VH-VL binders against p08169r482to628. Designs and how they scored, part 6

Target 1, 147 residues: p08169r482to628
Amino acid sequence: LLCGVSDGKQRFDLSALARHSELEQNWEAVDGSQREAEKKHFFINICHRVLQTGQARGCPEDAAVCAVDKNGSKNLGRFISSPTREKGNIQLSYSDGDECGGGQKIITNITLMCKPGDLESAPVLTTSRADGCFYEFEWRTAAACVL

## First folded at step 18 (VH-VL)

Design x1
Fold by OpenDDE, last read:
Structure x1 (fold): chain C 147 residues (1-147), chain A 120 residues (1-120), chain B 107 residues (1-107)
Amino acid sequence: as target 1 above (147 residues)
Amino acid sequence: QVQLVQSGAEVKKPGASVKVSCKAFGYTFTDYYMHWVRQAPGQGLEWVGWINPNSGGTRYAQKFQGRVTMTRDTSISTAYMELSRLRSDDTAVYYCAREPWYSYGFFDSWGQGTMVTVSS
Amino acid sequence: DIQMTQSPSSVSASVGDRVTIACQASQYIRSYLNWYQQRPGKAPQLLIYKASSLQSGVPSRFSGSGSGTDFTLTINSLQPEDFATYYCQQSWKIPYTFGGGTKLEIK
């Protein structure tokens, strides 16, 4: 698996967003749609499993995206496919998360959009499907810019 | 006026099982993880595991994997810890302790402890 | 697993003294460190959480400091009821682990 994508002569490298060391912090997505009492916390790592430290200490070992709420932690997807280029952006799809009913497993899509000079902004939750089987995040980041 | 009240002392033979209960009073049972921590006589504290009272999800220390089972009955705000295949080194005071969910992992309330003695 | 080392293992002091107990983690744990007091025959009681936050109801003579790997519990103006065993505990990673304890005895 690659932590980048090539489209013709254009190369993209998402490695800057990857957290490998426990000295680092997972990315926590922004979600403005939830009340505090029912708030879910979303931890994301790029091309790597979520670090099982701090508030993500209860997250599943193989989760690249983890949701933490009152009911515990859920695996929202694993890093088992390389990023792709789609509509001018970088698409990262994490699949094979926890079961969410009907034999379906949770999938999380992350759309990374180029934002020059910004490696600090957090991903934003844009879609949480009612059945709990699908999540989408948008992430404006310099890592999504052509090298 | 938070209080965790545990079941009474137990004396067991090696190979037997023990089930300790912990009833919660004075707070919303499902807003806190319930942990179990044990302490052998004259020794320090050892984390056994936790249960999420909402989902029933559990996490056990590797040392106890396969021997410990944590459950809860939300209708009576009670958590249970069962330890099977007991051996002498399981002799300890077992505590239940609550941790607020999405906290820094502290135990702000403890049960009074349950002495479990394993002897032949 | 993260190893927590307390020092000293025991300390003798008098009422009114200032006592300092150290706790060292085998790896970086940020501020995920808590302190407990355990009196003889009693359950542990939370004193400090998140390295330096005083638990509600705990006397202000107790304080915690440190981050990363090295932490300190300080008891100012020791009171008779403070003679007990103190434990640090990390919650950075599963499994949670405790220090070996520090027994504070009356001199």
Scores: ipSAE 0.922, ipTM 0.956, lowest interface PAE 0.4, mean pLDDT 96
Fold by ESMFold2, last read:
Structure x1 (fold): chain C 147 residues (1-147), chain A 120 residues (1-120), chain B 107 residues (1-107)
Amino acid sequence: as target 1 above (147 residues)
Amino acid sequence: QVQLVQSGAEVKKPGASVKVSCKAFGYTFTDYYMHWVRQAPGQGLEWVGWINPNSGGTRYAQKFQGRVTMTRDTSISTAYMELSRLRSDDTAVYYCAREPWYSYGFFDSWGQGTMVTVSS
Amino acid sequence: DIQMTQSPSSVSASVGDRVTIACQASQYIRSYLNWYQQRPGKAPQLLIYKASSLQSGVPSRFSGSGSGTDFTLTINSLQPEDFATYYCQQSWKIPYTFGGGTKLEIK
């Protein structure tokens, strides 16, 4: 698997966003709920499984995105496909997450958009489908800019 | 106010099973993971595993995987730990202990302990 | 698994003494380190969480410090009721693991 995409003349590399070691931290997002009992914490890695440390210690071993709430932790998708181009942006699609009903497994898409000069921004949850089977994040970052 | 009350001492033969209960009082049972920790006589503390009382999801230490089952009944705020195929080195005090579901992983309340003795 | 090493295994001290107990993790655990006191015949009780935060109701003579791999519990003015065994515990990764304990004997 590749942590980038190339279209012949343009090359993109997301490796700067990957977290690999115990001294690094997963990327994080929180849903918009105002109530603590309803809050969901998301732990995200790029091209790598989440680090099972700290607040993500209970996350499944192979999740690339993990949700933690009062009910425990869930695998929201694995890194099993390379990033692709989507109309000027880069998309990571993490699939084969936990079961979410009807024989389906959770999928998470991350759309990465070029933002020159900002490598430390955070992903933002934009879609949480009502059936619990699909999540979408958007992420404006220098890592999504052409090399 | 907060209290965890465990079932009484058990004496078992090797090969048997034991089921220990832990009833919670004075707090919202589903706001906390329930853990089990054991202590052999004169020795230190050993983590056995946890159960999330909402989902029933469990995690066990590798050495207990396949021999331990943790369950709960939320209607009576009670957690259970069952250990099967007992052997003499399972002789220990077994504690239940609670951890807030989103925390730095500390046990802020403990049961009084249940002595399980395994002897032939 | 993360191995937690406590030292010393036992210590003998007088009322009023300052005692320091060390705990070392086999790998980086940031500040996911908690301390417990266990009096003879009783369940453990939480003293310190997140390396240095004092649990409610715990006397201020207890303090914790450290981060990363090296941690310390300090008792500044020993009292007779401090006779107990002390354990550190990491919560950085599953499985949670405890140090071997430090038995504090009051002279």
Scores: ipSAE 0.826, ipTM 0.917, lowest interface PAE 0.6, mean pLDDT 93
Fold by OpenDDE, fold request of step 21:
Structure x1 (fold): chain C 147 residues (1-147), chain A 120 residues (1-120), chain B 107 residues (1-107)
Amino acid sequence: as target 1 above (147 residues)
Amino acid sequence: QVQLVQSGAEVKKPGASVKVSCKAFGYTFTDYYMHWVRQAPGQGLEWVGWINPNSGGTRYAQKFQGRVTMTRDTSISTAYMELSRLRSDDTAVYYCAREPWYSYGFFDSWGQGTMVTVSS
Amino acid sequence: DIQMTQSPSSVSASVGDRVTIACQASQYIRSYLNWYQQRPGKAPQLLIYKASSLQSGVPSRFSGSGSGTDFTLTINSLQPEDFATYYCQQSWKIPYTFGGGTKLEIK
């Protein structure tokens, strides 16, 4: 698997978003639609499983995207496919998450959009399907800009 | 006030099982993880595992995997820890302790402890 | 697993003294370090959480400091009820682990 994508002569390297060391921090997003005591927290590692440290200490070992709430932690998808270029953006898809009913497994999509100079902003949850089987994030980051 | 009340002392033979209960008072049982920590006589503290009272999800220390089972009954705000195939080195005071979810992993309330003695 | 090392293992002091207890983690744990006090025959009680946050109801003479790998519990002006065993505990990774304890005795 690649932590980047090529589109013709244009190359994109997402390595800057990957976390490999426990000295680093997972990327975090929050679903603020609930009251504070019931908010869902998301931990994301772009090209690697989430670091099982800190607030993500309970996350499943193979999760690249993990959700943590009052009920515990869930695997929202694994890094088992390389990024692709789609509509000028970079598309990440994490599949084979925990089962969410009917034999389905949770899938998470992340759309990376180029934001020059910004490698610090966190992803934003844009879709949380009611059945709990699908999540989408948008992430404006310099990593999505052409090299 | 917050209070965790544990079951009484147990005396068991090697190979037997013990089930300790921990009833929670004064707070919403499902808002906190319930941990179990044990302490052998004259020794330090050892983490056994936790249970999420909402989902029933558990995490055990590897040392106890396959031998410990944590459960809960939300209707009576009670957590249980069962340890099987007991051996002498399981002799310890077993504590239940609550941790707020999405916290820094501290135990802000403890049960009074349950002495479990394993002897032939 | 993360090993937590406390020092000293025991310390003798007098009422009114200032005492410091050290806790070292075998790896970086940020501020996921908590301190507990255990009196003889009693359950542990939380003193400090998140390395330096004082638990509600705990006297202000207790304080915690440090981050990363090295942490310190400080007790100013020891009171008779402070003679007990103190434990540090990390919650950075599973399994949670405790230091070996520091027994604070009356000199």
Scores: ipSAE 0.927, ipTM 0.959, lowest interface PAE 0.4, mean pLDDT 96
Fold by OpenDDE, last read:
Structure x1 (fold): chain C 147 residues (1-147), chain A 120 residues (1-120), chain B 107 residues (1-107)
Amino acid sequence: as target 1 above (147 residues)
Amino acid sequence: QVQLVQSGAEVKKPGASVKVSCKAFGYTFTDYYMHWVRQAPGQGLEWVGWINPNSGGTRYAQKFQGRVTMTRDTSISTAYMELSRLRSDDTAVYYCAREPWYSYGFFDSWGQGTMVTVSS
Amino acid sequence: DIQMTQSPSSVSASVGDRVTIACQASQYIRSYLNWYQQRPGKAPQLLIYKASSLQSGVPSRFSGSGSGTDFTLTINSLQPEDFATYYCQQSWKIPYTFGGGTKLEIK
């Protein structure tokens, strides 16, 4: 699997978003639609499993996207497919998450959009399907800009 | 006042099972993780695992995988820890302890402990 | 697993003394370090959480410091009820692990 994508002569390197050392921190997003004490926290590690440290210590070992809330931790998807270029943006798809009913497994999509100079902003949750089987994030990051 | 009240002392033979209970008072049972920590006589503390009382989800120390089962009954705010295939080195005081969720992983309230003795 | 090493394993002191207990983690754990006091025949009680936050109801003579791998519990003016065993505990990674304990005895 690649932590980047090539589209013709354009190359994108997402390695800056990958966390490998436990000295680093997972990327975190928060679902602000709930009370503070019950807010769902999302931990994301691009091209790598979530670091099982700190508040993500309970996350499943194979999760690239993990959700943590009052009910515990869930695997929202694994990094088992390389990024693709779609509609001028970079698309990440994490699949094979925890079962969410009807034999379905949770899938998470992350759309990376180029934001020059910004490698610090966190992803934003844009879709959380009611059945709990699908999540979508938008992430404006310099990593999504052409090299 | 928060209080965790555990079941009484147990004496078991090797190979048997023991089930310890921990009843919570003075707080919303499902708002906190319930941990189990044991302490062999004259020894230190050892983490056994946790249960999320809301979902029933559990996480056990690898050492106890396959032998420990943590459950809860929310209707009576009670957590249970069952340890099977007991051996002499399982002799210890077993504590339940609560942890606020999404915290720094501290135990702010403890049960009084349950002595489990395993002997032939 | 993360190994927690406390030093000393035992210490003798007198009422009014300043006592310092060290706890070292085998790896970086940020501030995910808690301190407990256990009196003889009793369950442990939380003293400090998040390395330096004083638990509600705990006397101010107790303080915690440190981050990363090295942590310290300090009792500024030892009181008679402070003679007990103290444990550090990390919650950075599963499984949670405890130090071996430090027994504080009266001199």
Scores: ipSAE 0.927, ipTM 0.958, lowest interface PAE 0.4, mean pLDDT 96
Fold by OpenDDE, last read:
Structure x1 (fold): chain C 147 residues (1-147), chain A 120 residues (1-120), chain B 107 residues (1-107)
Amino acid sequence: as target 1 above (147 residues)
Amino acid sequence: QVQLVQSGAEVKKPGASVKVSCKAFGYTFTDYYMHWVRQAPGQGLEWVGWINPNSGGTRYAQKFQGRVTMTRDTSISTAYMELSRLRSDDTAVYYCAREPWYSYGFFDSWGQGTMVTVSS
Amino acid sequence: DIQMTQSPSSVSASVGDRVTIACQASQYIRSYLNWYQQRPGKAPQLLIYKASSLQSGVPSRFSGSGSGTDFTLTINSLQPEDFATYYCQQSWKIPYTFGGGTKLEIK
């Protein structure tokens, strides 16, 4: 699997968003629609499993996207597909998460959009499907800009 | 006025099982993880595992995996820890302790402990 | 697993003394370090969480410092009730692990 994507002559390197060392921090997003005490927290590692440290210590070992709330931790998807270019953006898809009913596995999509000069902003949850089987994030980041 | 009240001391033979209870008072039982920590006589503290009282989800230390079972009854705000195939080195005081969810993993309240003695 | 090493294993001091107890983690744990006090025959009690945050109800003579791998519990002006065993505990990774304890005895 690649931590980047090539589209013709354009190359994208997402390695700046990958976390490999416990000295680093997972990317974190919060579902702001909930009360503070009950907010769901999401931990994301773009091209690697989430670091099972800190608030993500309970996350499943194979999760690239993990959700943490009062009910525990869930695997929202694994990094088993390379990034793709779609509609001018970069698309990441994490699949084979925890079972969410009907034989389905949770899938998480992350759309990376180029934001020059910004490697610090966190992803934003945009979709949390009611059945708990699908999540979407938007992430404006310089890593999504052409090299 | 948070209080965790554990069941009484147990004396068991090797190979037997023991089930310790921990009843929570003075707070919302489901707002905290319940951990179990044991302490052999004259020794330090050893983490056994935790249970999420909302989901019933558990995490056990590898050492106890396959031998420990943590459960809860939310209707009576009670957590249980069952340890099977007891050995002499399981002799210890077993504590329940609560941890706020999404916290820095501290135990801000402890049960009084339950002494479990395993001897032939 | 993360090993937590406390030093010293025991220390003798007098009422009014200043005492420091060290706790070292075998790896980086940021600030996920907690301190407990255990009096003889009693359950542990939380003193410090998140390396340096004083638990509500705990006297201000207790303080925690450090980050990363090295942590310190400081007790200023020891009181008679402070003679007990102290444990550090990491919550950075599962399994949670404790230091071996430091027994604070009266000189």
Scores: ipSAE 0.926, ipTM 0.958, lowest interface PAE 0.4, mean pLDDT 96

